# Ledger of designs, part 47: miniprotein binders against q9bqp7

Target 1, 240 residues: q9bqp7
Amino acid sequence: VPQNWFPIFNPERSDKPNASDPSVPLKIPLQRNVIPSVTRVLQQTMTKQQVFLLERWKQRMILELGEDGFKEYTSNVFLQGKRFHEALESILSPQETLKERDENLLKSGYIESVQHILKDVSGVRALESAVQHETLNYIGLLDCVAEYQGKLCVIDWKTSEKPKPFIQSTFDNPLQVVAYMGAMNHDTNYSFQVQCGLIVVAYKDGSPAHPHFMDAELCSQYWTKWLLRLEEYTEKKKNQ
Short names: E, the ipSAE of ESMFold2; O, the ipSAE of OpenDDE; V2, 0.75 times the mean of E and O plus 0.25 times the DockQ between their complexes.

## First folded at step 7 (miniprotein)

Design Gb16
Fold by ESMFold2-Fast, scan of step 7:
Structure Gb16 (fold): chain B 240 residues (1-240), chain A 97 residues (1-97)
Amino acid sequence: as target 1 above (240 residues)
Amino acid sequence: SPDEIVKEIEKLAEEVRKLLKEGKYDEAIEIAEKAVLLAYWLGDPELIAKVELLLAEAYIAAGDPRARYIIEIAKQIAELLGSPELIELVEKVRKKL
């Protein structure tokens, strides 16, 4: 799929603040739809090689932790990630009352890990908000859209057990970010444009989170790869 | 570029061998784990098996019991690929246990 026929950026939109922008961040609910989600497209287009590698990782974990230990580990990782996202949404919601904030959610090592990133985040435009690309027929739920060091970004918050200092170690996360970006840029529920991405990997022990900033050029490169995955998904769906 | 990632993995692998030679086993493990993550991202099973075996060597040097599990994973990859070179490398590392 030619990137120039389906551009990631909308030339008719600006990433600059607008006087008509809402005072509260947008939070559009994700509706049930026959249209596939970004995560489903990525999951359904893994190569046999990628599936094999994930199975090897699972086998290694089971060998080290046992079957019950692995189940507990995966459940714990999921719960910690969910609580981390809830805490970040609370922190970044300027209109939320003090009574609505769970103080216990704000005191995790993951929140400590991202403090140095959060000090550079401002101008929040959207939180836990649905995006849809009507032309390319996919939907997603993005974590956050805000200015990071003065640049408007789609920000994706990740928790990790092990260090991930390189963007390559975040797997399909860059594809997820640009898929949300492209959808938002062509979604009539939004009036602004995003040209940058940020993947923030937070650590349970409170060690400093690793920010992976994606400029417009890098986003365009991953957008091309996302379009290929989407095309593969569409072909597989058609042939079922 | 995939070629640039392969070069980075090879650079990390040489760093691991140097650290092992210097007796800096904990640092060797840390760098070897980084190489493993890059190899998994690249998705080359042969390279994954090779860097997993290097991680196993670091575990062996450190007296870490995890070495045996990593060698077993690398063995399964080598057998899946039907690579005589990898199968031989698995046995070479296994003999160091």
Scores: ipSAE 0.005, ipTM 0.234, lowest interface PAE 10.9, mean pLDDT 80

Design Gb2 (at its last look DockQ between E and O 0.54; V2 from the best seeds 0.00; counts 0 for: pae O 5.2 > 1.5, SAP 78.524 > 70)
Fold by ESMFold2, look of step 8:
Structure Gb2 (fold): chain B 240 residues (1-240), chain A 97 residues (1-97)
Amino acid sequence: as target 1 above (240 residues)
Amino acid sequence: SPDEIVKEIEKLAEEVRKLLKEGKYDEAIEIALKAVWLAFELGDPELIAKVELLLAEAYIAAGDPRARYIIEIAKEIAEWLGSPELIELVEKVRKKL
């Protein structure tokens, strides 16, 4: 049990977006800050086993690719992920319909992979938007807030290839989503809240992406685990 | 889910064993590398050690010198876990060098 429990949902906030909301999705800029990011917290609270296994994975990759080859591999995977998110923002943005799209951004297996998911996505409320939890003092950059099959979700887009396989593992991906959700629900830049999450894993070869839906109960369970990770991070910072 | 990933890894491991029996070493290596990737994604050290040792057997069969280094990775994991079963498996594979 966290020592300083805090609710993921805000009882003072509506579940329903206002009809008078802007037609353009929110994009709150991420500002340089002293407070930690979600990804920093998760990276700094990896278990000793996870750290040990990460080092074995690097050892193996360097064996297969050489040191310079490993650097190029990780850089390329990082670039592909960045371009994937840029393309999704372009596809989901109404103002991009009013502007010329970069067609090279749209040419990837990852974009082909998510096409069937995008058919079920509507009502985009936020894209690549910063969130800050004022009370718990952490910040993040969420990918998307939209309806998926009629349910308003914080949506996180993942590529199947990763430069570090288990920093972004199945346990940490749900923690990232609920951390963004909790921050958004308590961020004064947002007038509504979200109770569901969606993790979409896209494949480089264009194979159909796999959606992982998280209802409110599951989000609450992962929220408790996130609070423990944040508490652990805070304790480490006190002792430095 | 984690259980589905574990089952996929076991399916790939059985495919590797069949390919090794058939003398299809290059294909066995490719399938073993997929299993290793999934095991690291899952973060299950016992599964990682087991599929690394299976990859090492494929490298041995193919005459690939990387086998020795892969066995050392599996040995480090087995010692970290303190698993008698894995330590025994490491030595069994090492003897094939």
Scores: ipSAE 0.434, ipTM 0.819, lowest interface PAE 2.0, mean pLDDT 85
Fold by ESMFold2-Fast, scan of step 7:
Structure Gb2 (fold): chain B 240 residues (1-240), chain A 97 residues (1-97)
Amino acid sequence: as target 1 above (240 residues)
Amino acid sequence: SPDEIVKEIEKLAEEVRKLLKEGKYDEAIEIALKAVWLAFELGDPELIAKVELLLAEAYIAAGDPRARYIIEIAKEIAEWLGSPELIELVEKVRKKL
């Protein structure tokens, strides 16, 4: 258990729509400062095994692609991921933002992959929106908050390129989701409560995306693990 | 999910062994690479080492010089795990170089 435990859920909040809620999804801009991001905390507190396996994966990739080929691969993965997120934001945004829509983004295999998931997504409340946990002192940029099969979720969109997976972010995906959830639930820029998470892994070849749903109990379990990672980050920062 | 991936990796490993016996080295390499990538996705170091060594055997059979580098990846994992069984398997495959 973490020494400085803090609850993930805010008892003063509800997941039900409120008349004061904005009619369009929230998009709070991320303001970078000395407060660490969720991704930085996770990157700086990887386990010894995670670091070891990441280096072995990099060695494997370089063996297959060469050093220049590996750089091209990682650049393409980031570019494709960015385009996938831009396409999803466009699809889930109000009609006003669709006027600037890039038709080519909507034809990717990744978008085909998530079609069956998108059919179950509604009631979008936030897109590409910044969250900050004032008490625990961390920030993040979440992909989406929407109802999935009737449950309000923090939704994280991931791309997977088979047969050569990019593994950098896969180990900590559940921790990333609950970190955003806990921050949003205590962020004054938001008024609602999120208790569920959803990680959607989309495939480049258009095969059906895999949804990994996290109920409130599972989110609470991962939240404890996130608090331990945050505590480890804070201790390492004090020692430097 | 993880258990299903393990079963798929084991199925692919068996297919690799069959293809090697049949002299179908290029197909063996293709299937072994798929198993390697699934093992990395799963994050199981023991499975990664085992399927890397199967890939190494396929490269050795095909006369591909990359086998030596693959054996080194498996060796580093075997040493990380402190597994006598994997260390022995690494040495067994290395002798085939």
Scores: ipSAE 0.649, ipTM 0.901, lowest interface PAE 1.1, mean pLDDT 86
Fold by OpenDDE base, look of step 8:
Formats: structure tokens, C-alpha cells, sequence
Structure Gb2 (fold): chain B 240 residues (1-240), chain A 97 residues (1-97)
């Protein structure tokens, strides 16, 4: 049980977004400060087992591709992910629909992969927007807040070259999503609350993306795990 | 479910074994690499060790020197787990070098 319990949901915020659909999604810039990011917290609190497995994976990949080949592979994966997020931001942003969409960004297997999910996405509230949890002292940059099948979600877009049909195969991604939810729900820059999460795993080959929907109950379960990771991080930093 | 990923890995493993019997070593290596990746995505060290050993068998069949390194990875995982069964399996594959 976390020592410093904090709720994921804010009882002072209504679940009903005020009827003024902001015509423009929020895009709050991430301020670089001493406050740890969600990603940093998760990376610094990986288990010894997770670190071991990742190191073995890296060693194997270097054996297969060579050191330079592995660096290129890693760079390409990062670039593909970035381009995918940029393409999604362009698709989901009403303002960018007026700009010459770089047609090349839209011609990806990943964009093809998510088309069936995008049909169920509406009511975009935020895109590439910073969140801060003042009390728990962490920050993050969320990909998207939108309605998925009529439920307001924090949506996290992931790229994969291989199937991830289960939420468990997404590692710490559920923790990232709930961390963003909890921060947003208590960030004064946001007037609304989210109760659901969605992880979308897009595939390079254009095969249908896997949506991993997280209801309020599942979000609460992962929130407890997130709080434990945050406490571990905080303790490690006090001892440094 | 994690169970379905396990089933897919098992299916790939069987395909690798089939391809090895058919003398299709390059295809066997490709499929084995897919199985290894899935096992890492699942994060099951026991399964990782098993599929790494299968990849090693494919490399051995192809005469690829990378087999030795892969066997050492599997050995370190087996020792880390303290699994006598996995250690025995590692030694079985090592004897094929």
C-alpha cells in the first residue's frame, strides 16, 4: 500500500465536460524544470528483472545487427514513433486540417493500422499537452485526450513492429496512462476529468491496431502501482 | 492474454523445428528471432531462455558462429533463475556445437 495515498480522480471536478467543446484542443507546453517526468520515474524504478531482460535484449540485438546497426535501428524506431505522433496530431487537430498535410506523414503502415480506432475517436480535448501533479510532484506530456466510443480517455499511441494483443505486453504503458490521468485530473490548467485510459498499439505493416481500453476500475488498480513507483523514485532520490 | 502470446511463441517454435528438419535454416532463424522478440515482450525469462536456445539450434544448423553467444545468454538466464531444467537444456544445446 502506498504511504502517500492520493486519489486518481478529483471529486471537485464533474465527469461531464462542460458543454463548450473547445473548438481547439489544448496544447500546454512542457516546462523543463527539476520536477521528474512520468517517463523518468518509470525508467528509474524498473525492477532488476526488467533491467536484466532489456540488457539481454540489447546484447542480442547488437549481436544480430552490429553496434552501428543497432544504433541505426534504435534511431529509426524513435523517428518512426515521432512521425507517427506528428501525423496523429495533424489528423486529430482541427487547425492542422487547414495546413498542407504532409501527405508523406499520412502514408505509413502505422496510420493505416489505427484507421479503425480513429473512426471511434471524437471530441478531442488535448493533443501533446503537458500535465503536472503539484501535490505528487511529477510532470508528463500526454499524447491525446479524446472520446473513444463515447468515453473520455487519455489515449496513448504506441508503435510496434510485432503484435501486442494484451495490455500486460505493454509493460509500464498502463502506469504512464494513469499517471497522466491523475496529473490531468488535478492540474489547474484543465477544467475536466478523465476516468478512462486507452493504449493503442499501431503496427508498421498496417495490420489493425490493438486498442487496450482501461476502465475506471482498472485505472485505479494501475494508479496504486504508479504511486508505489513514484514513492520508490522519491526514496531513491533522497538517498542520492 | 499472456497465454495467447505463449501459444503463438509455441506455434513459432514448432515452425522453427519443422523448418530445421526441412533444411530451411535461414527461414528457421528468421522465425526463431520473431519468437525471441515475443518472449522478450512477454517478459518471461524462462520462455526467453527456451526460445534463445531454439535460435541457437537454428544457428548451429546453419553453421553460424552466433550460436555460442546466444547459448551464453540462455545460460545466464537459466543460472539467474536457478532452474536445473533450463541449465540442463542449455548444456544439451551446447553439446551440439
Amino acid sequence: as target 1 above (240 residues)
Amino acid sequence: SPDEIVKEIEKLAEEVRKLLKEGKYDEAIEIALKAVWLAFELGDPELIAKVELLLAEAYIAAGDPRARYIIEIAKEIAEWLGSPELIELVEKVRKKL
Scores: ipSAE 0.023, ipTM 0.396, lowest interface PAE 5.2, mean pLDDT 86
ESMFold2 (binder alone), look of step 8: mean pLDDT 90; pTM 0.895

Design Gb3
Fold by ESMFold2-Fast, scan of step 7:
Structure Gb3 (fold): chain B 240 residues (1-240), chain A 97 residues (1-97)
Amino acid sequence: as target 1 above (240 residues)
Amino acid sequence: SPDEIVKEIEKLAEEVRKLLKEGKYDEAIEIALKAVFLAWELGDPELIAKVELLLAEAYIAAGDPRARYIIEIAKEIAEYLGSPELIELVEKVRKKL
């Protein structure tokens, strides 16, 4: 029940390949400006429970690792996530050769974890690409748009490194995916329609990644929740 | 899935209780920490509080002073949730200090 409802899907677009589509995946650069990112909106509109648990988790980690150990741990997790995304972009990019790839990036436990998912991924249309919703005034950088088991999806790659709370995966990762989907479906830099999402949780030890598929109905449900978060963000900024 | 993670946490919790009964305190702590981190990843505050208190019991058995801090974190979660059952569990574990 958002006050300013806007549709997630664009009735004038198709998920089928178009002859005018480029042969290589799109990679539109993200421009930094005053328009809020999906991540910023979600960070600024966390529920009181999410904020409370995140603060308790931080306290928990500092207890086990110390202040410096906690900083080192979080920096390492960030770096590993960055390397995982770089490796996936390299693997899925048709223009790269084996010699251009860093072999260390391709041999991580996270990449081993995701191999069975990658076998079902094809028809890559966008990689590390910026999206902007001009009407709703937000931007984002999505990981991947490709077919998963024959369905065109916004795919979000996540590394699972305990002790990061699963709250974000349970609540905010679906919102992030549909926010990117809605923006892409209405962004003039793109010509196709995406109606499905996929969240892939990869593990450092190489154990099999968990795919969380979101069909069009589920995406529509999360889209309504995203619109409410965006509305809350807008109201907070108006009163700040 | 979330349900599979819950089942894994429950299996780990039973293993911790078994190890505690066998006097294998260091192993109990190691398995309890795994359950704790899975509960935090799942983000279920009730499960978090319960497995943190189980870890606290393992710390108490091992003579580890960190038990007091873990009990306080579980207490804050129990109070946030307004759960009489969890608040009672916190006090039960605290009495073992």
Scores: ipSAE 0.558, ipTM 0.873, lowest interface PAE 1.6, mean pLDDT 85

Design Gb4 (at its last look DockQ between E and O 0.47; V2 from the best seeds 0.00; counts 0 for: pae O 5.1 > 1.5, SAP 82.48 > 70)
Fold by OpenDDE base, look of step 8:
Structure Gb4 (fold): chain B 240 residues (1-240), chain A 97 residues (1-97)
Amino acid sequence: as target 1 above (240 residues)
Amino acid sequence: SPDEIVKEIEKLAEEVRKLLKEGKYDEAIEIALYAVFLAWELGDPELIAKVELLLAEAYIAAGDPRARYIIEIAKEIAEWLGSPELIELVEKVRKKL
C-alpha cells in the first residue's frame, strides 16, 4: 500500500464536462520545471528485471541489425512515432482541418491502422497538453483527451512495427495513462474529469490498431502501482 | 489487458508452430519475432524465455546462425528465474542446433 495515498478521481469535479464542446482542444504548454515527468519517474523506477529484459532485447536487436542498423532503426521508430502524433493532432484538431494538411503525413500505415478507432473518437477536449499534479509533484504531456465510444478517456497513441519489436516498454503505458488521468483530474487548468483510459497500438502495415480500454476499476488498480513507483522515485532522489 | 496479450502470444506461438510444420520458415520467423516483442512488452520473463526458444526453433529450421544467440538469452533468463522446467526446455532446443 502506498504511504502517500492520493485518489485518482477528484470528488469535487463532475464527471460531465459542464462546458459545451470547446470549439478548440486545450493545448497547455509543458513548463520546464525541476518537477519530474511521468516518463522520468517510470524510467528511473524500472525493476532490475525490466532493465535486464530491455538490455537483452537491445543486444538481440544489435545482433540482428548491427550497431549502425540498430541506431538507424531506433531513429526511424522515433521519427515515425513523432510524425504519427503530428498527423493525429492534425486530424483531431478542428482548426488544423482548415490548414493544408500535409497529405504526406496522412499517407501512413499507422494512420490507416487507427481509422476504425478514429470513427469512435469524438468530443476532443485536449491535444498534446501538459498536466501537473501539484500535491504529488509530477508533470506529463498527454496525447489526447476525447470520448471513445461515448466515454471520456485519456488516449495514448503508440506505434508498433510488425515484426520488429522496437516499442519501448509498453508495459508501463497503463501507468503512464493513469498518471496523466490523476494529474489532469487535480490540475486546476482542467475543469473536467476523466475516469477511463485508452491505449491505441497502431501498426505500420495498416493492419487494424489494437485498442486497450481501461475502465475506472482497472485505472484505479494501475493508479496504486503508479503511486508506488512515484514513492520509489522520491525515495531514490532523497538518497542522492 | 495483460491477459489479452498473453492470449495473443499463445495464438501467435501456435501459428509459428503451424508455419514451421508447413516449411514456411521466413513467415514463422516474422511472427515469432512479433511474439517475442509482445512478451517483452508484457515483461513476463517466463513467457519471454518460451517465445525466444520458439524463435530459436524457427531460426534452426531456417538454418539461421542467430539461433545460438537466442538460445543463450533464453538460458540466462531461465537461470535467473531458477526454473528447472525452462532450463530443460532450453537444453531441448539447444540439442537441435
Scores: ipSAE 0.025, ipTM 0.359, lowest interface PAE 5.1, mean pLDDT 86
Fold by ESMFold2, look of step 8:
Structure Gb4 (fold): chain B 240 residues (1-240), chain A 97 residues (1-97)
Amino acid sequence: as target 1 above (240 residues)
Amino acid sequence: SPDEIVKEIEKLAEEVRKLLKEGKYDEAIEIALYAVFLAWELGDPELIAKVELLLAEAYIAAGDPRARYIIEIAKEIAEWLGSPELIELVEKVRKKL
């Protein structure tokens, strides 16, 4: 258990969405900060095994592609992910239905992959929006807050080059979602809160995306693990 | 779940061994590459080493020179784990070169 427990939900907030500005999703700008991001906390608290395996995977890729080829490969993967997130923001924005969309941005296997998921998404409340946990001192940039099958979720969009028989549940993906959720629930820029999470894994070839729904109980379990990672990060920085 | 992922990887590994026995090397490589992808996504070093060595066997059967690099990666993982079982498996596959 963490030394300093903090609740993921804010008891002073309603679980029900309010009507304040529901026609335009929130997009809180990410500010320059010295406090750590969710991604940095997770990167800095990888186990020795995770670090070893990451280095071996990089070596394997470099042996196959060459150093320049590996750099180009990783750059292209990140660019495809960036374009995917930009396309989703455009698709999910009510204002974009009144504006022209870039046709090339909307063409991809990843976008085809998520079409069946998007049919179940409504009530978009935030897109590409910064969150900050002032008490726990971390920041993040969440992808989306919207209803999925009637449940308000923090939604995280992930890409995979190959289809998987299982939803991506790597050690850190659920921790990212709950960290964003906890931050949003305690961020004064938001007047509502979220109790559920959704991770959607989209596939490059257009195969149907896999959703991973996280109810409040599952989110609470991962929240505990996130708090432990944040504590580990803080202790490591004190000793460096 | 992670247990279901491990079972799926084991099923793929068995299919690879069957395809290699049948002389269907290109198909074996395709299935082995997918098993390797899943194992790395799971992050289980013992499983990664085992499926990488199976991929190396498929490359050897097909005459693909990439087997050498794959065996070296598996060797480094086996040594990091300190697993005599995996170290022995690395040597068995290396001798087939």
Scores: ipSAE 0.555, ipTM 0.866, lowest interface PAE 1.6, mean pLDDT 86
Fold by ESMFold2-Fast, scan of step 7:
Structure Gb4 (fold): chain B 240 residues (1-240), chain A 97 residues (1-97)
Amino acid sequence: as target 1 above (240 residues)
Amino acid sequence: SPDEIVKEIEKLAEEVRKLLKEGKYDEAIEIALYAVFLAWELGDPELIAKVELLLAEAYIAAGDPRARYIIEIAKEIAEWLGSPELIELVEKVRKKL
């Protein structure tokens, strides 16, 4: 159990839109600070099993691609992920139109992959926006907050290239989502409550993306695990 | 869901075994690589080891020298898990080299 327990949901907030909510999605810039990011906490507190599997994954990928091929593959994965996020921000933002960006970037296989998910996404409230948990002292940059099938969700967009696995963040994706959720629910820059998560895995070949929906109960379960990782990070930092 | 992914992997594994019996080694490798992809994305070390060993069998059938290295990776996972069943499976596949 975490020593510094804190609730994920804020009982003083509602997930329903109100008249004062901005019509434009929020985009608060992430400031570099001594306060750790969600990504930093997770990277510094990987379990022995996660580290072991990451090393074995690297071995198998180097065997398949060669050392130069592996370096190129990982660089391309990050670059394509960045482009995918930029395209999604453009598509979901009312201020940015497809005409303001290269249309070819918006016709990628990844964008084709998520079309059926996007049809169920509406009421976008935040895009590429910074969150900070003022009490637990961590920050993050979330991809999207919007309604998915009528439920307000923190949405995390992931890319995947079949049949080449990429596992660097796979184990901790649910923890990342709930960490952003808990931060947003207690961040004074936001006035609404998020109780659900959605991880969307999009495919390079355009095959239909897989949505992994997390209801409030599942989010609460992962939140406890996130608090343990945050506690471990804090203890390690005190000893360095 | 994770359970549905496990069932998909099991279905793919059966297809690989069928293709190997039919002498369709290149197709077996292609399907095995997809199963390996799913297992690593899921992150279950037991499944990863089992499916990597199935890929190794396909590589052996095709004469692909990568088989011995894939077997070694699966062995390291089996030993890390301390699974006698997986360690035995590693040795069964290694004997086919």
Scores: ipSAE 0.687, ipTM 0.911, lowest interface PAE 1.0, mean pLDDT 87
ESMFold2 (binder alone), look of step 8: mean pLDDT 91; pTM 0.914

Design Gb5
Fold by ESMFold2-Fast, scan of step 7:
Structure Gb5 (fold): chain B 240 residues (1-240), chain A 97 residues (1-97)
Amino acid sequence: as target 1 above (240 residues)
Amino acid sequence: SPDEIVKEIEKLAEEVRKLLKEGKYDEAIEIAEKAVFLAWELGDPELIAKVELLLAEAYIAAGDPLARYIIEIAKEIAEWLGSPELIELVEKVRKKL
């Protein structure tokens, strides 16, 4: 049980659109400071199981590609992920901003992979936007907040390439989503309530993306686990 | 020694199966998690995959949605090993969802 428990949902907020809501998706810039990011907390509190899986994957790839080949591969994976996120932001942004972006960003196997998911996404409220939990003292940069099949969700876009293992994401992707959700629900830059999450795993070859929907109950379960990871991070930092 | 750790894991796995038959799902999860921890410390990927799938079965019995993520770990290990038998075991457990 976390010692510093705090609720994920804000009882003073609604998921319904308000007349004062902006017509353009919010994009609050991330300001670098000493407050830990969600990704930093998760990276510093990995379990022995997660560390082992990551190390085994790394060693296997180095054996297959060599040291330089591995570095090139990981750089390419990072670049492809970045381009995928940029393309999604462009697609989901208002039409006036879409035409100002590189047309080539809109064409990739990853974008083909998510087409069936995008058909069910509407009512975009935030894109590539910073969140801060003032009380719990952490920050993050979320990908997207939009309605998926009529439910307002924090949406996290992931890329995967077979036969690459989905190791780091197995435990931490849901924690990342609920951490962003809890921060947004208590961040004064936002006025609405998010109670659902969606993790979308897109494939380079254009194979249909896998959506992992998280309802409010599941989000609450992962929120408790996120609070434990945050507490572990805080304790480790004090004992440095 | 590695052999002693393997025997301890086997003992814990049998206790998990017994607890599952008795409907003691939370206790089964606790013991399965200990077995998983030891399997990871030993570093035998085949044994890790098998014990992770046993943990997944305990989560399924308890109605815990984390079962899906545990199954995915075992799948990744089975595919990394290229083991048709383990891949089939993953699908057998997935069908219990």
Scores: ipSAE 0.000, ipTM 0.169, lowest interface PAE 12.2, mean pLDDT 80

Design Gb6
Fold by ESMFold2-Fast, scan of step 7:
Structure Gb6 (fold): chain B 240 residues (1-240), chain A 97 residues (1-97)
Amino acid sequence: as target 1 above (240 residues)
Amino acid sequence: SPDEIVKEIEKLAEEVRKLLKEGKYDEAIEIALKAVFLAWDLGDPELIAKVDLLLAEAYIAAGDPRARYIIEIAKEIAEWLGSPELIELVEKVRKKL
């Protein structure tokens, strides 16, 4: 149980759209500061088992690809993920005009993978937007806030290469989603409430993406786990 | 599903053992590597150690010096897990070097 519990949902907010809401999806830039990011907190509080498995996966990959080959492989995976996010932002933004570069990004297997999910996404309210929890003192950059099958969700887009997945980077995905949700619900730059999450895993070969929907109860359960990780991070920082 | 992946790994492990008995060492290594990657995808450290040791046996049979490196990885996993069964298996495979 966390020592400094704080609610994920804000009783003063609603998930219903109101007339004062912007017509354009919000995109607040992430500013440099000393406040830790969600990804930093999660990285610094990995379990002994997570660290061990990640290191063994790295050693195995280096054995097969060599040091330079491993660096090239991980750089390419990262770049493909970045391009996938850029393409999704372009697709979901009603005010963007597609350029030739963006059109080429839209042809990836990852984009084909998510087509059936995108059909159920509407009412986009935020894209690639910064969130800050003013009370708990953490920041993040969320992918998307939109309605999925009629429910307002924090949506996190993930890519997966089936033969050689980066196993450990996906373990904390539910924690990442609820961390962003809790921050947004208490961030003065936003006026609405999000109570649901969605993790979408897209595949390079174009196989149908897997949607992992998180209802309000599940989000509350993972929120408690996120608070424990944040507490662990804070205590580790005090001891340094 | 995880259960289906475990069954596939077990099937591949049996194929490796058959290939080793038949003296088809290069094919045994290829199949053992498939099992290794599936075990890593599953993320079960006990299973990873077991298939690493099977890969090591294939390397030993082929005279491949990489066997020593793979045995060391499996040893570290076995010691981290505190599994007497895996530690014993590591020692059994190491003796074949």
Scores: ipSAE 0.006, ipTM 0.244, lowest interface PAE 10.2, mean pLDDT 80

Design Gb7
Fold by ESMFold2-Fast, scan of step 7:
Structure Gb7 (fold): chain B 240 residues (1-240), chain A 97 residues (1-97)
Amino acid sequence: as target 1 above (240 residues)
Amino acid sequence: SPDEIVKEIEKLAEEVRKLLKEGKYDEAIEIALKAVFLAWEYGDPELIAKVELLLAEAYIAAGDPRARYIIEIAKEIAEWLGSPELIELVEKVRKKL
């Protein structure tokens, strides 16, 4: 049985809303410094198989699209993802003025894709907000913390031009979600507890998005794997 | 579930084989590319190699020179896995060039 000295959940925190606390969702800016980000840790600790397949996928795409086409494709995927996140932040922000919402961002196929998920999202507590694990010394920028079907979740929005019907297709995304969750649960800038995760995969053609829900048990299992990746990162940093 | 995506890829692969037998090479390539992209997204190297080799057969039938490069990618995966079955499949498809 492996000992977990750094628990993902904080027993001193509650996920229940206080009806007397009207608040705007938290949006703490990310201050980049020598403390590693979740995405950097994951990128620098890929398995040999992950690195091998990523290199072969790049070769595969270049073969199909050409070198210039691959660069254009990669740039376009990044831009679409950025616009999708901006649109979701706007939609979920409790603003009354429609003029503060860019109508062009609201009409993408990705936004159409997530409509059925958004109907089940309420009680937004954080949007595009920085988290830091004060003891484990890592940072991250999470997309959203809100109730999904009555459960408080760290929600990660993903775009895909292809269907992703199960969590295995999202690779390190579960680790990313639990890393944000553990950080938030131990970050003094936040006072609530998150025990669930949700990865939402939206599709360019407007096909219904696929939600990958992670309960507390599943989050605990991925948290253990995240801690191993963080340890590997720390060892690699010592060798630099 | 994982079983569902594997079944979808297998269904697409059967459609590709049927289209190839019917001489509908452009349609076979289109369906094979869909299967290839799903296999890469799923991330199983063995399945990726098998479906890439099926795409290579479609490219060969259509006279598309990209077949050579696809076979090489599948070979690298087969060798990385150390799979005699996949290495043999690579050579079988290469002989059709």
Scores: ipSAE 0.561, ipTM 0.868, lowest interface PAE 1.5, mean pLDDT 84

